# VH-VL binders against DNA polymerase theta (polq-1), part 2

Target 1, 171 residues: DNA polymerase theta (polq-1), of Caenorhabditis elegans (a0flq6r38to208)
Amino acid sequence: EARQFEDQHLIFSAPTSAGKSIVAELLSWKVASTGRKVLFVLPYISVAREKLHQIQRCWRRDDISVCGFIGPQASNPNEWLGAVCTIEKAASLTNRALSEDWFEEIGMIVVDEMHMVFDSSRGAHIEHMLSKVLLWNQSALEKVRIIGMSATIPELYRIGKWLDGAKVFEA

## First folded at step 1 (VH-VL)

Design c09 (framework fv_ciduvectamig_arm2)
Fold by ESMFold2-Fast, scan of step 1:
Structure c09 (fold): chain C 171 residues (1-171), chain A 124 residues (1-124), chain B 110 residues (1-110)
Amino acid sequence: as target 1 above (171 residues)
Amino acid sequence: QVQLQQSGPRLVRPSQTLSLTCAISGDSVSSNSAAWSWIRQSPSRGLEWLGRTYYRSKWYNDYAVSVKSRITVNPDTSRNQFTLQLNSVTPEDTALYYCAREPYYDSFGLFDYWGQGTLVTVSS
Amino acid sequence: QSALTQPASVSGSPGQSITISCTGTSSDVGGYNYVSWYQQHPDKAPKVLLYEVSNRPSGVSSRFSGSKSGNTASLTISGLQAEDQADYHCSSYTSDSTWVFGGGTKLTVL
């Protein structure tokens, strides 16, 4: 089940929706339930808003606070365990975590559209953010786990190798 | 290579729905490397982005706050096109309307292909 | 009212350099490096000149250059030519994942 994957970065790829996303949902809930922050990174506001409401509904019974970083107004970073962000907001939030000294509170970052990471444009923000995570993990006692959701592309194993030997699951 | 061809009525009465179609050739409306946008231009407001539609395992839309309550951007994969529907139009919606491609994976932050533009007049 | 502020007009003679400014806020121009510039000739759709502040698409002259400082982006056209006479529009990504445009600047060459 989900616990067998707890020590490694993961990338899930499928031509059809569902299946592998349940593992990411269970792993993110587990991290939040231990009191560590989970960031969900999505490409656009409409996708992020749907994800925000889905996670808020699923985590409501466990009294886990989930905030959106998807518009011009920001939430207090110490009042939440789940954050649903657009790409640029996630990059900004992780930079703030480093400068304000709460990066160690982050347990997991879930990135939708991981296959765009090496694109020269918007993927550069994901690449820079995840590079900071990988650098942090080299010396940290409590590591930040990266989970990627991706389209099925030839470069998935290259992305997995870059993410410190992440396990790649294809449908 | 990529071409966008617009069609639709050029005269709409106040309170009715403005409907325009953008036919795509040289790319797929369901391509996961691009979004498809509507942009309008008027002397009083200049260029104004209205909304986008895009496919990422399912269809998504984003809309500008100014039109959000009355706009719908819909894809049609069978005809490889997408449409703008703007409800309850007023004379302030009189503008030159463009469809445009917004790339995501090979580049970002630009509209690289534009339709020819459709002048829509809202008048009784 | 446009979201981004541009001068209404700019003029120059052939061979000169001109600069067009585009001012926004920390939620658009100041917050992201996704500023684009478009050239528009009469009765034509806009054509992209620059994107991501300073990147040129294939086929765009090196006479067009871009920069950004704080909440202001700038387009510079060097070696001004008669065919540069057009309207110039800036655009920026926003914290809402939308796009906003400036009011446009009419460049007169002659």
Scores: ipSAE 0.027, ipTM 0.663, lowest interface PAE 7.5, mean pLDDT 85

Design c10 (framework fv_ciduvectamig_arm2)
Fold by ESMFold2-Fast, scan of step 1:
Structure c10 (fold): chain C 171 residues (1-171), chain A 127 residues (1-127), chain B 110 residues (1-110)
Amino acid sequence: as target 1 above (171 residues)
Amino acid sequence: QVQLQQSGPRLVRPSQTLSLTCAISGDSVSSNSAAWSWIRQSPSRGLEWLGRTYYRSKWYNDYAVSVKSRITVNPDTSRNQFTLQLNSVTPEDTALYYCARDEYTYWLSGDYYFDYWGQGTLVTVSS
Amino acid sequence: QSALTQPASVSGSPGQSITISCTGTSSDVGGYNYVSWYQQHPDKAPKVLLYEVSNRPSGVSSRFSGSKSGNTASLTISGLQAEDQADYHCSSYTSSSTYVFGGGTKLTVL
């Protein structure tokens, strides 16, 4: 089932009450287990804080370190394999990865509420972050995989085309 | 299709150990996308979750506080089953016992519900 | 007693709608969207009816719907049928990574 997804970017579309996140969670754990960094990008502090505690509990039992980039507090980026971030913090963290020369350590970025890329106030951060990933991937030996979770919107196919023909799953 | 088949003694004396087995077909007890739980039902307490076992990179167990000192939930990968052991039973442990597959995957957005249940075993604790 | 509060019984006539409530705390129902509902007919194991508040497994009728507001989750059954007569149990994931259940609600279809 994981093998069906290979090296493609993926987008999962679900109703507002439903989660199709199990595939993203399984794939992200697999990436972290190989020693590569995984970023989780979520729109709201409360949701991100909840997800941080859940993934810390999950991955700590496997000795995988997870840090939060949610509020004003700072974390050491070199001592984690999982990062749970709000949108603006994720954009800052990926910029730091490029400037400090550890972007190659990132294996996957999971973006919740991907449809927010069309929001003018916050969408620019998502767009700029993922565009840097796409540019990096053009010459990288090991690519960064993008997994998106989105509400069902008419423009979803545009996101798929932008992400190098990402496979779109609607539930 | 996943099926859970329960077996074990239906009569247990006070102070003894209650032991039940749940045999799994259609899935693996070591599947890292599932957890395997024991739940009991009594008129006085309703449904009570007792504990679970699950495999990630190694085996883990979680137990309800009310039974934690007396309970063990153990997997057996060779027989594709898991067991409940409840020590020092009292008449208050008289209940209908169910095994269940738990969508508890310990993941970021886990579903956390019981999608398949065993047939149930009525266990009476009396002398 | 059970950790989650459900009415002991509810009744309705065929074709009507009924709602069953399930009230907990901020450490279970109010804290997470991991509320599930189970239907139990006499002498049978519970069967999952809804999970994650409002999601239906394959094979479950759209007559069954769920919602949540604050610390209270609700199961609504529309177009009541005789075979809906059963016990209904709610469950929630907790901040301690355990599960709690309601006391169960006996639905009588008149």
Scores: ipSAE 0.000, ipTM 0.487, lowest interface PAE 15.1, mean pLDDT 83

Design c11 (framework fv_ciduvectamig_arm2)
Fold by ESMFold2-Fast, scan of step 1:
Structure c11 (fold): chain C 171 residues (1-171), chain A 125 residues (1-125), chain B 110 residues (1-110)
Amino acid sequence: as target 1 above (171 residues)
Amino acid sequence: QVQLQQSGPRLVRPSQTLSLTCAISGDSVSSNSAAWSWIRQSPSRGLEWLGRTYYRSKWYNDYAVSVKSRITVNPDTSRNQFTLQLNSVTPEDTALYYCATDYWYSGEPYAFDIWGQGTLVTVSS
Amino acid sequence: QSALTQPASVSGSPGQSITISCTGTSSDVGGYNYVSWYQQHPDKAPKVLLYDVSNRPSGVSSRFSGSKSGNTASLTISGLQAEDQADYHCSSYAGSSTFVFGGGTKLTVL
């Protein structure tokens, strides 16, 4: 049933071409439609820019504002419901949400290339960001959902267990 | 703008692999605002979605549960086309096969906008 | 076997309105606002009429309208015309990036 995808953290994985980004985009649109913020986290500027334009086109029918956090820019928590970010910018934005007391407005964080959490340089940003989400969720009434998209790797089960027993869907 | 043209054998023997190709014009198979599906129509007129491939920072495939163990949908960026391979066919796989895509004009709807002409495939000994 | 239930046939006279239902479950029609409708004339590929329950592509007549209540989506054709005689198919997103179709409805214009 569809609501089972909405109750817990999810990881979608495939060795190649699994089509799971559609499910993440659908779930994220539903979260934004309730007035909660959605962050999309991607590893490369070019891919993030493409994703930004795609989500802006998809969500314009509902007049939902989507902003890019790919390079330097001012953030306005009340003016967007979707944020498409590179890894480091997403980490900065979530830190700002905590310091400015609007972290509760975040409903979902979608992480592309989730397996990069094992990267020694950039993986620390993903790990720290998601650890803060998991800590927040321990006492929050409305939790922040983590949706990951990942290559199929031997360590995928460890990521699932770390994300409070996230459901893993493999192609 | 987008046009899909199908090709492939019309007769396949039971236990063999059904293989069809859909050639794309007017857009790239790697377009990040499109997805490329295979849909078949039974003699009883019912439609059945089989699977889909698309590019969103990386390639993705989605498959209907009923055919997932037998199906592969593959893009070919060099020839701007995508293919259906359905293994171990039975007479129940006899159908009119269509390729179809979603188009960007309305964002990313869950709709099949542009369809190929259809290929009638008969699975018979 | 069709995942979504449609009547096998409906009929009407020119100028009348007809409605075609499409019934699923909470895991498809009831769980999402991603229902689409297709018109298919004999020996032709289906043509999209509606997407996301009620949105019309450019070039589709305003005589075609869509709605959804619970697990049932409906296509309504007003001011019925002879050229509307065709098969009509509904589809819905079904979760996990998958899609399902109905069995199709034959519309006869009398």
Scores: ipSAE 0.000, ipTM 0.462, lowest interface PAE 17.9, mean pLDDT 82

Design c12 (framework fv_ciduvectamig_arm2)
Fold by ESMFold2-Fast, scan of step 1:
Structure c12 (fold): chain C 171 residues (1-171), chain A 124 residues (1-124), chain B 110 residues (1-110)
Amino acid sequence: as target 1 above (171 residues)
Amino acid sequence: QVQLQQSGPRLVRPSQTLSLTCAISGDSVSSNSAAWSWIRQSPSRGLEWLGRTYYRSKWYNDYAVSVKSRITVNPDTSRNQFTLQLNSVTPEDTALYYCARGSDIYEFYPMDVWGQGTLVTVSS
Amino acid sequence: QSALTQPASVSGSPGQSITISCTGTSSDVGGYNYVSWYQQHPDKAPKVLLYEVSNRPSGVSSRFSGSKSGNTASLTISGLQAEDQADYHCSSYTSSSTWVFGGGTKLTVL
């Protein structure tokens, strides 16, 4: 029960993303403040860059380090607690976390535009990444929470069910 | 044990509607972990998935592009069955038709239960 | 023709291994890990053999295995037996929330 409370996945949906990101930002800040890593996954470079600057500004007061994994970039993940990533970079980063044995340090993954799991070219990266998280969570004592932000689409219930019965909030 | 039993006419005239029924036992047509599909098989086209219906807080339908304008897959919760209606049939619709409990991309289950098949001939 | 490309036929001798390929696009096989394989004996409905690329239902022999690389999924049958002689069909989920099948492969056990 306590682990379900800590580890329940959430999906926020609205016709527009206005307002739904603030809840994810507050939850992610709390996770980062405990010393665990948070990944923000976004579909477009321009949106990811804006999110990077926003999170860096918000977390500056608490001296929490936030790095961008956007476009062609080589970086060592050792010194950050927040990562703002494009989809493909997030998939690569989570693969590295598994192979380099620091996946346990990840507390939360926030996926913007989660309905893009249906996109044929990029949806596979989201699906593969989240499937690895779900597999990891089967045996982990401290699970990775998935927070999704999505357009309102007919398939939201199915996404929620796939994410171990994630709660779906519609605004 | 889940079983699917098919029924419906085996001969249909060109331009008419092909109608088949699939009766379900051992599961509910409104089960939120199942999807109910129609598939056909012909020597010239092999297996061809036609469409499905499923319940997830409300009813959904998905249809193959090739038949989308002519097809309806409908559930009947009172009789625990689902039907295929294919309008304006031509001889090209002659095939062995199967119903199946289908897979869903967000629920782990294969297309694991199939009906016995119904050979439908479209001929004058 | 069929949406997914399979060889029309394949053959092998008892005890050998054979592989059947299933090639699609980034909008089906390449885009999703939802590839199924079906075995069909004459005058019978297809029977699920593998789902989600490599998962086997209970009762399916471990001699059957699946993999995927890029736009191509593969079914491998090891230790080939006479009763493996059948038609094999691949299917994949698509970006349109639909399913497509391959043309089918006739396996002959020599």
Scores: ipSAE 0.000, ipTM 0.472, lowest interface PAE 17.3, mean pLDDT 82

Design c13 (framework fv_ciduvectamig_arm2)
Fold by ESMFold2-Fast, scan of step 1:
Formats: sequence, structure tokens, C-alpha cells
Structure c13 (fold): chain C 171 residues (1-171), chain A 125 residues (1-125), chain B 110 residues (1-110)
Amino acid sequence: as target 1 above (171 residues)
Amino acid sequence: QVQLQQSGPRLVRPSQTLSLTCAISGDSVSSNSAAWSWIRQSPSRGLEWLGRTYYRSKWYNDYAVSVKSRITVNPDTSRNQFTLQLNSVTPEDTALYYCARELDYSYGDLWFDPWGQGTLVTVSS
Amino acid sequence: QSALTQPASVSGSPGQSITISCTGTSSDVGGYNYVSWYQQHPDKAPKVLLYEVSNRPSGVSSRFSGSKSGNTASLTISGLQAEDQADYHCSSYTSSSTYVFGGGTKLTVL
């Protein structure tokens, strides 16, 4: 219904990481608090581990379950609302959501270092994952919102156009 | 430590159903961190993944396109095992059949360990 | 036919290094870091040798290493030993949540 017209994809861009992550974290907390799933996608295991611990600490008081999908770690609980993933794990998880018919439960995907979509090795994972989200959103009643965080690069407008005319915020 | 033990007929006539069982020890067939797969190996072809069954909130199956119309992979929680049924077999289905644990840590980590001992199934002409 | 391309055979002498390639597409090898390598001795089930391109399970020699560039993954075996003579299979997860395998490579240690 109404939500079909209210969900906008966003890209935050700055020369440094200063301030851009806090907006994404607040928006993702709001989505998780409504009972919808949020995925955080990061390029490096070390950064993903730090993000996992940060989000678990922040969301603990609200009793929101946050799991890591970072590498071959011990199995995580079946029920979660937050997932902190490396790029490859996020692509796998979204494929599972489609095949197991729970993709509709996802409210938001937050992609850090979005400009890595141009990396030939790992960029394909991001491209495939987000292409499936965009295809899902064409007919879905409850859309998945994409939030990107990126370095300021000349190609940023191209990413914005690809993401259905996402709003781009610089600095 | 997880172990897989296979059983089932080694000779099947053309047009009949091939049926194999894989018994699991050291883990539960309903474990939410694993999927249970069948893989075959023919002398003329390499390895071919056939399908999986797995439990998350409910039971799911995935099948390779090449066998999808003829295959069923079913869990049995009471006996802690899973089965392969392949209908309408032809001599081309003659192969060494393996069951395998697909390790899938919350949908993120995907490989096969351990494998069953293998069952050579011959389909007569 | 096999979806991933491997050489049918490779050979080397004890102490040397060899590399086996595994080439796919952007929807399997190029699209994911879920490439696994399996070693198979005659009359035995395959055993995992490498997973996620380059990770070794406990008990696997550091002589085995893996890498990936674009649509091609590679297995390198250094310091070849007679016991390395076996078939080597590459595997990749796919965009359709299935698996594909290569045709297998027979390693002969001369």
C-alpha cells in the first residue's frame, strides 16, 4: 500500500566516514524495531566483526537479535532481525531469502563501501544481490530499502541511477 | 564429528525407482546449520549435485534442473536419516551415489564435509 | 557436461609445484567466493581440501593453497609428494543456490 510510495533508496557520500554511518544505523534500528529484517553488508571481515559487536551492543536493550554472517563461525540462532555480513555472505543470504520465501521480511539492506560495485572480483556479488532486490521491488507490496555509503567518486551518479534514481547526499 | 552411512539396492531395472538412504550420526537431520545433499559420479562424467533437503523454520528442498522432474529428497527425523528417490531410471543413471553434509552456517558457509562411503548403482539395459 | 572447466590431467615430479585451474562464469566462480576443492583417491569418497577459495580445513597440509582471479580459481600444490597422486575436483556455489563441478583433474606424480 502506502509504503510502496514512501521507500526511497539513499546513498550517503563523503570524503571520510564522518557522520554517514549514524544515519544508516538510526534508520536500520527503526526498521528492525517494526519487526522487519535489516542486512549490513561490509567488504572486510575485520570491519564486519566490529560492526557486528557495535550493533549487538546498541540493540541489546531492545531485545533485538543480531547475527553475524562473516565466515565459518559457530552456527547462529535461526531467528534474527539484524544481520551483519561480508559481501559474499550477504549475496548468499538474499538468495536463501528468495528460495525459502522470506524475502518479504527484509526491510532494508545497508551497503558499506558501495563504490566497490566497480571492483571486478567482489563487485559482481554486490551487483547480483542488489539487482535481485530491484527486481523484487518492482512488484512487492513491502519494498526493500537500499542504503549505500560510499567514498566520493565521479561514478557515484551512475550508481544512483542504477538504484532506481536513489537520492545522493554528499558531505 | 559427523558421519554418514549409506544403504540401498545396487541394481535397479530401467523405468524403476532408485532408492537410497543416508543415516546420520553426530548431528541432527533437522539441524538449522546444515543441509543434506546427494551427489553422483559417473565414469564418463565428473561429480553432479542432485539435490538437498534442509530445515530452517520448515522443511525445504532444492533440486538440479537435470533431475528435477524425477527426484525427491526426503528427511526422516525419527530415524535421523534422509533418502534419495529417483524415478524412471535409465542406464544413464548408472553412477556412484554419495550423500554429503552441506555445511551452511546461517546461509553463509557452503561446502561438503563429510561425505558418505558411496553406493555404486547399476541400471541394467 | 561439466559446467566448470579444468584440465583433464596434470603431472609433476616430487618436490615441484603444480597449479590446476577451474574456470566458470560470473554466476558461479566469478560471482561468489564459494569455491571448494576436493581430493579423491582411488575407490574413496572425495574429501574437502580447500573451501571459500583459500581456506584449509584442520589436517590439510599448507602445501595446498588456493586463489581466484575473475572467473578462474586455482589450486596450487607445492613440494609434490607421491601421496598427492589423486583426482582433484573444483566446485562452486551458483546464483540459483545450486552447485556446479568441474570435470576433474588427474594428478600424476612421476
Scores: ipSAE 0.005, ipTM 0.499, lowest interface PAE 13.8, mean pLDDT 82

Design c14 (framework fv_ciduvectamig_arm2)
Fold by ESMFold2-Fast, scan of step 1:
Structure c14 (fold): chain C 171 residues (1-171), chain A 123 residues (1-123), chain B 110 residues (1-110)
Amino acid sequence: as target 1 above (171 residues)
Amino acid sequence: QVQLQQSGPRLVRPSQTLSLTCAISGDSVSSNSAAWSWIRQSPSRGLEWLGRTYYRSKWYNDYAVSVKSRITVNPDTSRNQFTLQLNSVTPEDTALYYCARDQYEFGTYFDYWGQGTLVTVSS
Amino acid sequence: QSALTQPASVSGSPGQSITISCTGTSSDVGGYNYVSWYQQHPDKAPKVLLYDVSNRPSGVSSRFSGSKSGNTASLTISGLQAEDQADYHCSSYAGSSTWVFGGGTKLTVL
């Protein structure tokens, strides 16, 4: 398929302190500003909570609603364009989107610590979730874009290939 | 041009280890754009992918669940080759064994294959 | 039993079109666009015909085409020729850096 570069899945590889999340945040803000949903998937409650507050602060000026799906007592808000989730909650939310027929409203999924797809227990949730996204994209008019942020590991190019030839950027 | 040349014993006794070698020319076993696989073929089951090895800054292996407890795929950079070791063989491991290159950078497929080695497991 | 389901045999006459199916699950054929097809003549190693569902390596005839719908991938051979008589195998990425194959299909050119 002749996809434009901007429609490709992307993987950013850099130390956390190098600011790899800034690019993903700018791209996700643009998607949310068009009225499509963005999911942020992070491995730990503390990191997800920090990310939730950061995105809420950044998007507040544009009145874009951002909600958290974190831990056992996550809220189920009626309306949002940004969702910050732990891995298991993101998998649950995407399953809900499929069963309730609003998966088409999702424009982007940002996966932090993408290399955790190789973690046997939690990586399975990421793999299953993204496999459903890839299956959806085969026939969808409006595709879901996947952005990964990862430590620099040799398997990044393999993950990129699995994600329909995602572009890999290394700092 | 990439060529894969197989060698190893063609007869193995039950309970022993099946050991095959695949020599590579025209590419490096440590090439960052390739993985090196073993695939077997039997009349009843068709082709079965068994496992692979590849280099990306360190060596990695992936194995099919059906053989994972018995299989080792190991590279040898000094001889530019890789090997298959399959432990505790039974007559059901009798098959034509191929080595193959798994290309992932330009497309996800097996682009070069060895000539094949028929291995018979019998007493 | 093979992980992917193919018909055991298919036949056709010269000049006709035939299609071979390869059915898996949402965890392999349905979940990824990494389906490849291989042609195998008697006593020879398999040779790649198609990869990533529908792409042809250089030297493969345009008579060979591929498609995928849901959990089923298909190989179509148009303008069937005597030399197409061979076994055809499908393969798919199956997640977790593993691969699966179909049982193979024997094509007889009548």
Scores: ipSAE 0.000, ipTM 0.470, lowest interface PAE 17.0, mean pLDDT 82

Design f01 (framework fv_ficlatuzumab)
Fold by ESMFold2-Fast, scan of step 1:
Structure f01 (fold): chain C 171 residues (1-171), chain A 120 residues (1-120), chain B 107 residues (1-107)
Amino acid sequence: as target 1 above (171 residues)
Amino acid sequence: QVQLVQPGAEVKKPGTSVKLSCKASGYTFTSYYMHWVRQAPGQGLEWIGEINPSGGSTNYNQKFQGRATLTVDKSTSTAYMELSSLRSEDTAVYYCARDYWEGLSYFDYWGQGTLLTVSS
Amino acid sequence: DIVMTQSPDSLAMSLGERVTLNCKASQSVSSYVSWYQQKPGQSPKLLIYWASTRESGVPDRFSGSGSATDFTLTISSVQAEDVADYHCQQYYSTPLTFGQGTKLEIK
């Protein structure tokens, strides 16, 4: 069934960023169109700004609100369906969602540069954030789906195993 | 205006420790990682480690593990690097450097550097 | 550890010439490379990040390109104030590592 792929955590791997985000963008649009929140997590402000404008253009025709959590300022967390975040802002936003009791509104989290989870102390923010998602999913009726985009590395299968047996695709 | 202010110079004897400071202003101190990078005379840049001022978590270059300790004082927006068991090979300019805006691991602002001289 | 190797070690150019500086990573770093300019007695200054994105306020004569293992910094028309050491850096994984630097002189 096609729905199996829509419910599974996924990891996409390619030597460059070209093309690997397209599937994640289509899947995220489907989630947002059902009225659930989608977070895009990117490690760098310049890439996050490009992603913000790209998603805003793509989702404009469907009147889907997308905001950026990139710099010191952020939109009201309850007025958007798409959020483009840097790593630390995404971690802060998910913590806020748990404390303010709207985590169930999140349908998908898309993480760029997933391999960073093992590389630096910034990876600890990604790991901690995603661990909270996995814990939430253990008891949630409507789970949060994790989509990872990663460089081609030997340890991709370990990331997939950590994300409850996520499907791994290599280009 | 973002500023990272460091003392100009320190002179220490071998076997002692030094604690270098980096006072940040012009931005939210806890929102950006702070890194320490050194440069020996006539040599390239060498990364020492990073600290997240919000949680205090650190990550070190293996070459400096056990000798370097990174800390912050949030109340004064000041980052510190302590280096112990000093050797003449530790003579270098020591920079603090900020990730761009939110912990990006490239550096948009650098302190002016502190020249550490280790000599007997 | 990822080793970053720059070439040449030094070069001398005439004013107005196009300058190309190279940086090679020992393994793929995707696009996670930045370039810094360091003038004598000064701290490094960010020029380029994410391989090809120019930092705000940096003159448009500076450009970066490359991906995976091979990266270049280009100065389209070198000026006297461009005399400096240029350093590439990978931030794909820790420890963060820099190349040995390329010294640019005017002849």
Scores: ipSAE 0.006, ipTM 0.493, lowest interface PAE 13.6, mean pLDDT 82

Design f02 (framework fv_ficlatuzumab)
Fold by ESMFold2-Fast, scan of step 1:
Structure f02 (fold): chain C 171 residues (1-171), chain A 122 residues (1-122), chain B 107 residues (1-107)
Amino acid sequence: as target 1 above (171 residues)
Amino acid sequence: QVQLVQPGAEVKKPGTSVKLSCKASGYTFTGYYMHWVRQAPGQGLEWIGEINPNSGGTNYNQKFQGRATLTVDKSTSTAYMELSSLRSEDTAVYYCARGLYDFESSYYFDYWGQGTLLTVSS
Amino acid sequence: DIVMTQSPDSLAMSLGERVTLNCKASQSVSSYVSWYQQKPGQSPKLLIYWASTRESGVPDRFSGSGSATDFTLTISSVQAEDVADYHCQQYYSTPYTFGQGTKLEIK
């Protein structure tokens, strides 16, 4: 039972962004510390950049390299365990992971503003990315865990059901 | 703990070349760019160039292009800077520094070596 | 190349005083500016990056501000251990460039 909750997808809905971010950061740090990759997906360049600096500051003490996939293609070191991405860049990066055969190295994807899956233009990227994760998990020995952070909206239960019965925590 | 260890001093004659080392420990060497910066006595800092330790890809300050060569040895986690055709004005402390990725190929330097004093004199 | 100009060249302060060091870029560098402290005989140490973000382990009395072309490093209450040269750097575009440095001394 405890094992099931450790591998289950989670959705956090809380008024305080800092509170839900701390839990996601702790869980993601644990995954990265085992040598698996963690992706942070955020909707806007400014927010993603702030998150990049926050995670780099916290994880450097453990020599966990964190890079950004935010703007046009950047020259990044090849060895990273944390990636902070905008939505479209995260979708591109996961496609690259599949084509280059390193998707199995991904342990967790943290999606901020998960309710944006309902945005027609950008929501499709989130939906396609997470659908690939769900398909991968059907046969993978080590699953990719999805952590969502969302505004409290009527459709939270729909997102939870879509993510294989993700556990929903509401403030 | 992160450490970048450099030799204390080197003395070379004008017209020769020097190869300075920077041995990294306490982190994944291939995960971070390595930069080289020099400081002439009593002067400010001057960026020489950067190297991606994983790919060996380099980018140089135009002032040093053709004279400076950056390389790495992954097996020993050591970065090297070779400077050729030495002149008296190359007398300076040479630092290696770890680049932490910020955004769009921009790097700030979170750890620095203690520096090697290169003296070019006849 | 982007030219970084620091002012003043040197500054002598009394313990506990607020000190402000200035750095000006010849063109906009957004917020891609870092500040380094260099004590005599030592290598530079990162204090601030992204114009205003304090590096982990750096005392709260150090703060950075500014954007575009004008940047400031502030020490709210200067201490004896703060005697050093302070360097600003732009990392917006290569070649990365530094200011000439400001020497901070205690009276």
Scores: ipSAE 0.012, ipTM 0.587, lowest interface PAE 8.7, mean pLDDT 85

